# Miniprotein binders against q56419: the designs that were tried, part 259

Target 1, 326 residues: q56419
Amino acid sequence: MEGRTLEEVQEEVFKRHGVLVPKKELEDLAKALEEAGLLLTEKVEARLKEEEEKLKRERPMRLAGLSYPEGEREARAFLEAFRASYPGEGEEARVLLMPHLEPSRVPEVYGAALAALEKTPPPERIYLVGVAHRPLKEKAAALPVPFQTPFGPALPDLPALQALDALLPFELFNTPLAFREEHSLELPLFFLKGRFPEARVLPLLVARRSPELGEALKVVLRDFPGLLVLAVDLSHVGPRFGDTPLTRTLAEEARRRDLGFLERLAEGEPEAALAFLGANPTRIDGVEVVASLLPLLRERKGKVLAHRLDLEAPTLSAVGAGTLVL
Key: E = the ipSAE of ESMFold2; O = the ipSAE of OpenDDE; V2 = 0.75 times the mean of E and O plus 0.25 times the DockQ between their complexes.

## First folded at step 20 (miniprotein)

Design d_5 (at its last look DockQ between E and O 0.04; V2 from the best seeds 0.00; counts 0 for: pae O 6.1 > 1.5, SAP 71.524 > 70, placed apart)
Fold by OpenDDE base, look of step 20:
Structure d_5 (fold): chain B 326 residues (1-326), chain A 104 residues (1-104)
Amino acid sequence: as target 1 above (326 residues)
Amino acid sequence: SMEEKIRELAEKLAKLAQELAELAGDGSDPDELKKKLEEFIRVFLELYMLDREKDNPEADYWLQMTIELVWEFMDAFREGNVEDAVEQLMYIAEAAERLAEALD
């Protein structure tokens, strides 16, 4: 955000709260906050450090018992039910684009992903690329630890992760706290681990487009072959995302953009998919991921298996989800 | 319930953010500001560390927004950007209030 002037802040505080903060007092506050901030930063940092130290060992489930069952038996039944929600057959995937939205909102889209996985030979490793919903220190990050699932831990492929790190111009193993609650990895991983229990995983997050990531992964995939999974949602429209309540026109625009994006990806034209979105006015979640993985998506033809724009009724907002195989 | 606790913490955080913004304007005792800031951070950390047990998308959004804004506040604060820090406090107050409302 373009830094507002102290005067603008004063005006806004006055408008919103009826308090006029003098400029000198703001300066004094700043100084006091600076002095206080050092102490507060230490406490925050200490606690964050403790959480980071925990994440050096494993990433625990955060959504077990909420988004999916905690128990293995129930989790398997959950997978079966989701698979059953998609009546079609899948195709073998080398690249799978699937959602990370709450599974109950788009069961058939996850079902389509499961259908694709049924036709996919068990990979040695899964490159799981999610969306960072929290800031990362770098454009992308990885967490090289076991991720807990109802089916047992998803173990990291350390050699492949190290190879990837070595090819990146930045430290890959950054911002471990961003992984703590990141659902864009946890939710897809549930389905992936359930289908491929022996596959190693490379849990990756993208915050900003990183062409370097795609180029590095292209090299790493030669020596460390595996399934590439893009865990991304599509359009985000409505009041929750700064729009007016969902209308037919807005929904049609969201669907048009979602499908237009997916179809161009299915044609092996990821640059055209990005260009089609332009300024991304419907806020397709996966743009930065796709932009980062262009070298891996080029010339790969595939099929859109499912799409849904799901209404969140309480907020009159909607989120798009899709499943694409390449 | 976890939701009730989140709501209470959000309400408290909103109040503290507002009070900090006000104290910044009244030429308040640096010691008082410091104490209030410590309380603010304590409440934030408690909120930040809570495991969510329920799926309330609206609440989840405002919780996330609150957290992000607090980080932005902390960054602005570390950089000595008072203007941005005060602005962020106001946004935190609003986001935390909306979080509390979403849980009501």
Scores: ipSAE 0.017, ipTM 0.334, lowest interface PAE 6.1, mean pLDDT 86
Fold by ESMFold2, look of step 20:
Structure d_5 (fold): chain B 326 residues (1-326), chain A 104 residues (1-104)
Amino acid sequence: as target 1 above (326 residues)
Amino acid sequence: SMEEKIRELAEKLAKLAQELAELAGDGSDPDELKKKLEEFIRVFLELYMLDREKDNPEADYWLQMTIELVWEFMDAFREGNVEDAVEQLMYIAEAAERLAEALD
């Protein structure tokens, strides 16, 4: 590791991956940190502790006014616009796979999810399973509090959450701060709550695959029926994610892997879907969730409604998103 | 081996992230802060550039999280959010430490 300067490593990384971190930016960052003054880190820690206590009571909107409108009237118009971006009809979902990518990047994929919800009887509760983007203390977590939305609070299904916690070999309510900024729950929840305003929610995060979670959910879902939502993205390719710059070949492989994964899930063959990905060279985001939830996905047949591999020109990278009903 | 290289870089990255957060909390040595930031980025880029020859799902999970958190650290700074950048250092330290542990 020792032996190369920052400049030497940066030059090689830029050549191979097209990524640049200019030394001037690091100088500016160091100056900004110094100018922020003494006790900056203590201030951050205090704020996080205060926010953690708040999260034990409710989870406020973080993306209102950024990813979706804050006002209820505007939020309903937003939902209708997204539905209109998908010209097809949905199908009833007992399990729905939908993205958590920024909605404006994949409007028809979210529109397809709305089309599926139109055909889905209002559930008593929604098992909303996202992907942790911050470290969890365990392989999975939940937060048993109301999540605020422009359509009112999404209330937790406390009996179902308690039943789930009781069946797991670890404490389910383990990392409140991980929910603070977690868009993989907030973005899908906006669409789900807008369509099913009376449904209670089980807001769940998966970090690492947990077969125990899937077995426990199979039991809980029997006693507490509801809609299962896998709020996951698909391929992540390009320099932002550790690849060389995006090429037509890499993009074509990412699409093939996304669709092959979804199609095998649609055949009720989740183990085959995972095997198809092998080492997961395009970093499909949903793998840990699917691997956790195998008992709930086996033999459930359905249909892929939409897919997009969304290109990020500034980063020479792309992210896949899809809608699958089972 | 490749795993040994990743583990070594992850351990160093975790230590540097922790030390940067401590220096930001102390505010007493701007030249050391600059040196630590440069070394932090150098170590990250070394880690980022390593080829994956074989998957270890747990290590791959933590490696990917570490990579994304470092970019979020840079994004927070570029947006002028210094407190958020410090928060990201805390998550980077944890993710990199768990990456090293997964390769132990």
Scores: ipSAE 0.805, ipTM 0.905, lowest interface PAE 0.9, mean pLDDT 90
ESMFold2 (binder alone), look of step 20: mean pLDDT 83; pTM 0.838

Design d_6 (at its last look DockQ between E and O 0.73; V2 from the best seeds 0.00; counts 0 for: pae O 2.2 > 1.5)
Fold by OpenDDE base, look of step 20:
Structure d_6 (fold): chain B 326 residues (1-326), chain A 104 residues (1-104)
Amino acid sequence: as target 1 above (326 residues)
Amino acid sequence: SMEEKIRELAEKLAKLAQELSELAGDGSDPDELKKKMEEFIRVFLELYELAKRFDNPEADYWLQMTIELVWEFMDAFREGNVEDAVELLMYIAEAAERLAEALD
């Protein structure tokens, strides 16, 4: 690509990947960045600092009014509608794997999660393990503050979080800014808080596999029992993720890998699930989470309740989502 | 090697992202900013083209992170959210640097 004009590069990308990065947008970006002026970086830094200070007290909703309703009444209707989108019955979960994708894209998958939660006795606490979509200082992190929801704040289980921190070889309470807009926690938490309003929460993020996290959690769960939730998506395929536009072959491969992964987890064989993926060519989102939680997933048998590969039409890309109970 | 090329691109991308974030904060010459942006996109697209399959899980992780962040950057820009775009440049710089480090 060296020596090509921007237009040539854009054309080539479009031809190969079906994604157009308009020249005008790049020009507009440059102009907008220019117009934002000398104080933009300072403003951003100041904003981030302020947000970090706020995160010492609470994590506000970021997706209320966008991904889910802000008002409690409307939020309850939202939950009911999503539950209705899944025609089946759930099963009691000790471990729940559910998506964190935009709910409107995979309503029946979230519906399946709600169905499982209906069959699950209210836990004292929920270990909510999401995927970091921002760099973390450590392989995993926690934010020990209330998370705001339409149903009231999800309160942290501080004793359990402290117990977990004490067993980890790294500081658990790191990178608070990574939690600010992390949808992998916020979206699942909406459904979880709606179903279990009194449950305490341990909001955890995994960036890279941490076997230490799984071992530590296994110990902590003895003294602090609760529901383990893996908030993970599955395959990410298409131009947005470095592939060609979605084809039948690519979609079939994504589905095969998603289902093969979930089925092996359902059989209580998480190592086999990871081995099945190999280099993870379809970029299953939950790999690092599962790899971190192996001690908690071993020998647990369960059932796949739902799966969907959802097309993002503007990018001709697709994301897999599934619901699994153990 | 492919790894070496990706490392070089990642280092360049990290540097460019950092420079862009700084230029956006400084009453910089629009022409310079545009040129830098074009270079950033070129480097990204070259990296993107190479970013298909890696056997190195750590490098692959940071590669995917970098790609995702760049897409988010583009989206933020399309939406006219310049502040978020600058923030994302900082994350891109970090992710790309980590990618380069993973390939050392």
Scores: ipSAE 0.225, ipTM 0.685, lowest interface PAE 2.2, mean pLDDT 87
Fold by ESMFold2, look of step 20:
Structure d_6 (fold): chain B 326 residues (1-326), chain A 104 residues (1-104)
Amino acid sequence: as target 1 above (326 residues)
Amino acid sequence: SMEEKIRELAEKLAKLAQELSELAGDGSDPDELKKKMEEFIRVFLELYELAKRFDNPEADYWLQMTIELVWEFMDAFREGNVEDAVELLMYIAEAAERLAEALD
């Protein structure tokens, strides 16, 4: 492996994974960086500083007009269309697992979440736990500001957030920029705010498993009861994620891992769900959230309402999404 | 060991991503910039090819983030979003550094 040229490595990666990074593209990238000139890095740094200051006041919509409508009337109709894509009835949820994948890719999975919310009494607050797609300085983080939605701002539950921060062995409010583009909060929040317009929100991200977070949340939920939402996706398979191109066999394994994981969670056995995945060969990124929140998932039985493994044709990859009520 | 090799590649990737992200537009030698970009991709592809399961959830997390961030970086460039691509290099540098630390 050591001492291989770029061409040699590229050829082997293409053979095994079907992935190409053409030399011309690399040359174009280097040229574009050079041509952008003296101030490119300074422009990026200034933009990030500006965005971080904005995030101290509010978190604006990033996906309006892209993943969901910007206007409230259209957003309401969008919710109803997604509910209609799931023909069944939901169950009351104390804990809801729902995806954060692009909604148009898995409409019935989001529809199942809406069906569950229909059966769920409006909570005073929602503990919305997503997955960090940018580095966090700690194992988990929160952003204690309003999150804008087409239905108005989702207001933070500051007392609950402060109580949580006080119980953790690390600073909870540690990485505001990680929230700037975090779809694992924004996409589920659209659906949650649409159905529970009066609920306050604890917008939380998990990077790496933190047993301390789960223990702290168990305490905070006692004093500040609400709906716990695990906004997570399931298997990630294919070349985009380090696999060979998607095959029927790989897809079948991903479905088996997804469903086996969800089924064990539905039996109130989160440790068994994690053990079932072992080294997590299909890269269910929800595992870090589940591993953090074990005390909140034990002995809570429920039902898997929906699942889909959705193909990303351009990348020959697939991502799993599911809806589970506990 | 394979884990030691991955750690070394992650350290190198983090350094290259950091250096590329700190250009300030003053890549005074075009040949050196091109060579640095080629080495960045070569190192990534070696890491990507070696990407295998660990019995270490933290390392698995950072490896997966690193891989996904590099593809996002390529997507941003292909879409003409050069500023986003530079920002992503900063995240790649951090994720790869964290991967190396998780394997140390």
Scores: ipSAE 0.786, ipTM 0.898, lowest interface PAE 0.9, mean pLDDT 90
ESMFold2 (binder alone), look of step 20: mean pLDDT 84; pTM 0.848

Design d_7 (at its last look DockQ between E and O 0.68; V2 from the best seeds 0.00; counts 0 for: SAP 70.808 > 70)
Fold by OpenDDE base, look of step 20:
Structure d_7 (fold): chain B 326 residues (1-326), chain A 103 residues (1-103)
Amino acid sequence: as target 1 above (326 residues)
Amino acid sequence: SMEEKIRELAEKLAKLAQELAELAGDGSDPDELKKKLEEFIRVFLELYELDRHGDPEADYWLQMTIELVWEFMSAFREGNVEDAVELLMYIAEAAERLAEALD
């Protein structure tokens, strides 16, 4: 790319990846930044500080009215519709792997999760382990505050969270701002809270694999039993993720890796699942979560209930989603 | 080496992201902002076209950087300037972490 003009680079990227950043967009951006005024950075910093202070008390809904209904009545109808989208029956879950993708993209996968939850006795607490889509200060984090949902607040299990923190070599309660807009917790929590309104929650995020987390959770689960939920997506392929536009070959490879990963997990062989992925060329989202939770996944046999590779047409990219019960 | 190239680009991208965030706050000359944005996009595209290194830590931060830049572009297209500036801060952090992973 040395010596090429921006336009030449843009054209090349467009041709290769289907992504174009038009000159006009840059101009519009520059203009928007200009119009935002002299104190935009300070304003943003002040906002973030304020939001961080609010997160000491509660985590508000960010996707209500967008990804799911805000009102309880409508939210219940939403749950029923998603459940109806999966024609099968579920199985009792001790561990549930479910997606955190936009629900409307993979309704039957969420439906399969709901089907599993129907067969699951109400847990006292839910260990909800999501994926960090923002930088964390540590390998993993927790937010020990109520998470708002249309069904009321999901209350944290403070004793269990404290027990977990005490067993970790790092501060668990780090990077609260990473939770503010983290959909990997909010979206699954909607379904979980709707099904188990009385369950307390441990909202956890994983950035990088932490074997310590899995070992600590294994100990904590003895004294604080509950449902373990891995809120993870699968393959991420296409221009949004650094690939060329989705092709049949790329889609087939993504599906192969997704299913191969899930099937090995279903056999109780999480190390084999990770080994199967190798360098993870299709970018399975949940790899760091699974790698962190190996002690909890070993020798647990289960069943893959659903899988979908969903196309995001505007970006010619696709994301895999699956539901696995263990 | 590819590793050195990725590190250099990551360092440049981090710096540019930080500078853009600062410029957005200082009422800078639109022409300067535009120039800096063009440079930012150029560096990103160069990084974007490179293959993954194969180191899990580096690849993680590379992927994070790519996704954040994509979100930045989307926020920008939507006219959400505050979110765009916030994303620049995260891009800077992710790119720095990428560079550090390759040291």
Scores: ipSAE 0.569, ipTM 0.841, lowest interface PAE 1.1, mean pLDDT 89
Fold by ESMFold2, look of step 20:
Structure d_7 (fold): chain B 326 residues (1-326), chain A 103 residues (1-103)
Amino acid sequence: as target 1 above (326 residues)
Amino acid sequence: SMEEKIRELAEKLAKLAQELAELAGDGSDPDELKKKLEEFIRVFLELYELDRHGDPEADYWLQMTIELVWEFMSAFREGNVEDAVELLMYIAEAAERLAEALD
């Protein structure tokens, strides 16, 4: 195993996955690291410490001007355009599953979420549960600070967050830096804050399944009622995720897994939804969140409003997104 | 076993990522930097080619490691060396956690 050369491994990976890391790119990276000069690690560490201190007070917009407009007027028009991309009607949600994929890739899926919110009485607070894309110190985390949006700051529900923290066997406020670039909270929050401008937010991340989180949230939701949002994507298939290039067969499997998962959730059967996926061969993003939140999903029936498996042509990969109301 | 193979590759990847992240820049030794980066990529590609383990904890860290390495490669194409170094730090942690999950 340790005896294989880079060239041998590259050939096998190229044959199976269509992926190649050219030596020129490695040379270019080495030159770029050299050009960064001395003290690079100290500079990065200092910047991260400064950003961590700032995150103790607020979480700034990172995707304004990239994924959604920075100006409030343009942001409101953007919100209306997304609603228009879904021609149907929603249903009232106590639990909403919505994506965190780049909005322009799945506009009707976000539009379906907005349609559901139109039917949903304005909540006092939103439990926004995303997926950690950076390591957390624990299985889950929260950041109890305002999250900036084009519609103004989304204020934290500090009493509910403190109640949640008190019920967990680990400190909930454990990894501020993991929130710095976390799009699974920022992208859904744009839509939620735009629709419910007065709702407070519990910004939560799940890394790995935590049954303790679901049990604690069930208790907290009794005392602090609100809208539960699972901000998750579905299948991740193709070379960017460790597969062969996307084929018709892989895409059909991904769609089947996505829809079967959502349909079982819609029947109030979250354990059956997880069992249907087995080892999760298409890497549905929402599995760890659903596995954490079982007590909140059991026996809650609803409807799948939208689904898309969206192609990433440059990477020959695809990501699934869906909207489910419970 | 497959578990032991994944664990060994993850341990090696974590150490290589940490070593690369700690580089201060050495214009007189570009061959060593290139060699270490080639070894990092070789180890990553061996890990990348393996099937998922089936244990939720290990699969979580494996998937994060894979996505972070691709993000690392993308950062240098955008010319963002500081982000690339930061990503190496995250890769080291994710790969270490993967190895621990399989121990």
Scores: ipSAE 0.741, ipTM 0.883, lowest interface PAE 1.2, mean pLDDT 89
ESMFold2 (binder alone), look of step 20: mean pLDDT 85; pTM 0.857

Design d_8 (at its last look DockQ between E and O 0.73; V2 from the best seeds 0.00; counts 0 for: SAP 71.073 > 70)
Fold by ESMFold2, look of step 20:
Structure d_8 (fold): chain B 326 residues (1-326), chain A 104 residues (1-104)
Amino acid sequence: as target 1 above (326 residues)
Amino acid sequence: SMEEKIRELAEKLAKLAQELSKLAGDGSDPDELKKKLEEFIRVFLELYELDREKDNPEADYWLQMTIELVWEFMDAFREGNLEDAVELLMYIAEAAERLAESLD
């Protein structure tokens, strides 16, 4: 049989994964797209061109009023509330791993990051390494423009970014549109800029593992010292990500994978951390960043400060988040 | 093999996503649009249900992105955001093409 019908495959997917794309929704979508016609495509193309040009000058806040307050006073109070959600003390970080999951879902994990920053001398610059959620033209990218925050613009470290670009076998300043909606930079940056208002930033995205990025960053960090931040989430489990509905067993596996990964990183053994995950059955998204940055993580010992596997009840799925200082 | 099946489905998904993003702006045959959308979802669900364990990190990255983008596409439509839905089809096409390339 050369392919199953839509109804056949939908029935099996629903049985195994609990997800459904009703035929009525497809009919409604087709009608809506037809009614919108030529004007819709022209509007999308025009919007993308305009936003791409704007991103060559600055990256505006996209999540103010949604994930964090827009006003500076309220933003300060927000930071204090998150710090209070983690009652412990941090440790000085030269490398900080922190999440990019919606802050209200994992408040103590972000609080742990703030606790670590309290113990960290203000850096001259922050190497902020997130995960691309849109396709990049290369394995990694940067956007050398101010990122707006409620605390003022986070200014780019242009000399460090240019040094990094010069060391890579590809154009670093690629794919500006991939930064437009990228929360893995915006959410951690809110916390980092709030604590280190004078630090410049290198806003970096990793799509696929790039050993050349890690080697280049090792050189650049030697000449331009600063705080390295891995803004990554951990396990992604459940139907949203291709699994069966979340069960206790799947959640326990995800926690075990997350903590085993973090613990091996804390022992200065990033290769062992990657090997522990094998085929990455719980889809830890930090893997591509860690695999890229091996030279910066080897033999650097530290401590896991926090972890949570947070349930997405509507999708019967979960995402892990953690805080690690090295 | 399983990799060949995933590659073929990803190639097909990429082409369907690209064609759907163009049809939305063309104002053409509604029967063609409905047919392509149904095939797009059928191909996605075939890809989605494949459970593979492999040490190909690049393919795993692109597969995960493709799955998440398709659900984002459905979310955008369910929220009435047709412009976002069309834009997401463009990203799906690229991610699925990258997935197919990673399995060559």
Scores: ipSAE 0.793, ipTM 0.895, lowest interface PAE 0.8, mean pLDDT 90
Fold by OpenDDE base, look of step 20:
Structure d_8 (fold): chain B 326 residues (1-326), chain A 104 residues (1-104)
Amino acid sequence: as target 1 above (326 residues)
Amino acid sequence: SMEEKIRELAEKLAKLAQELSKLAGDGSDPDELKKKLEEFIRVFLELYELDREKDNPEADYWLQMTIELVWEFMDAFREGNLEDAVELLMYIAEAAERLAESLD
């Protein structure tokens, strides 16, 4: 791209990906950055420091009033509406795979998760394993503080978290700032807390596959039994993720990969599920989580309750979401 | 090699992201900031257009992270969330650095 103007590059990107990064947006960015002045970096650094200190005590809601209602009454109505969006019945879950995508994009998939939770006896604790969308210092992390929800705080299971930390070759309690805005925990937790208000939670993030995490959790689950929740999305395809705009062929491949992955998990063959993906050309989000939790997924048979490939129209991209019970 | 090209672009992107995060905070010359931003976008687009490394899962992970963070940066900017945009530049710098390191 040496020697091309920004406009030429933008035009090329538009032609190739159907997405224009408008010159005006770059100009507005430059202007906005200019207007924000000297204080922006310092302000951000100060904010991050303050937020890190707050995260020692609690994780506040970030998506309340945006992705879900802030008020408890409205939040309960929200849960009921999402449950109603799934016409089927659930099954008892020992392991629940559910999405963390924006709920409004895949309501019936969350509805299927709620249906499964209706058939699940209230657990003492929930191991909530999300996907890190920010860099972690280690392969996995936990935040041992209350997570705020419209239904009250989700309290951490400190004894179980400590037991897990003691079995890992790395410090589990790392990168607290990665949890601040992490929707892969906040969104599923809304549904989980709404259904199981008394359950303690172990909020976990996975960046890269950690076989040690799965082995450690397998031991911890013996002494600290609970519901395992994999909060993962499936395929990520289109320009937002480095592909051409969504086509029928690309969508069919994404669906094939998603369903093939979920079906093999439902058969109790997580290694086969990973092998089926190979290089993961459609970028299934949950691959590192599943790879970390192999010991917990082996030989567990279950059922795929829902799947959707949801189009993000502005970017001509799509994200897969599914609900699986084991 | 393709790996070497990705590494070089990742290193450049990391540096530019770091510089932008600092410039955004330093009341810098708007023209310099604009120029740096244009360079950042050019480097990103060049990286974005390359074929993904299929034989290095770690590099692929950090490349994907970098791409996603840059999109989030652009979104934050479009929404007028400048503080988030600057924060995202810091994460882009880190992810791109990790990408480069994964190819050493």
Scores: ipSAE 0.582, ipTM 0.836, lowest interface PAE 1.1, mean pLDDT 88
ESMFold2 (binder alone), look of step 20: mean pLDDT 83; pTM 0.841

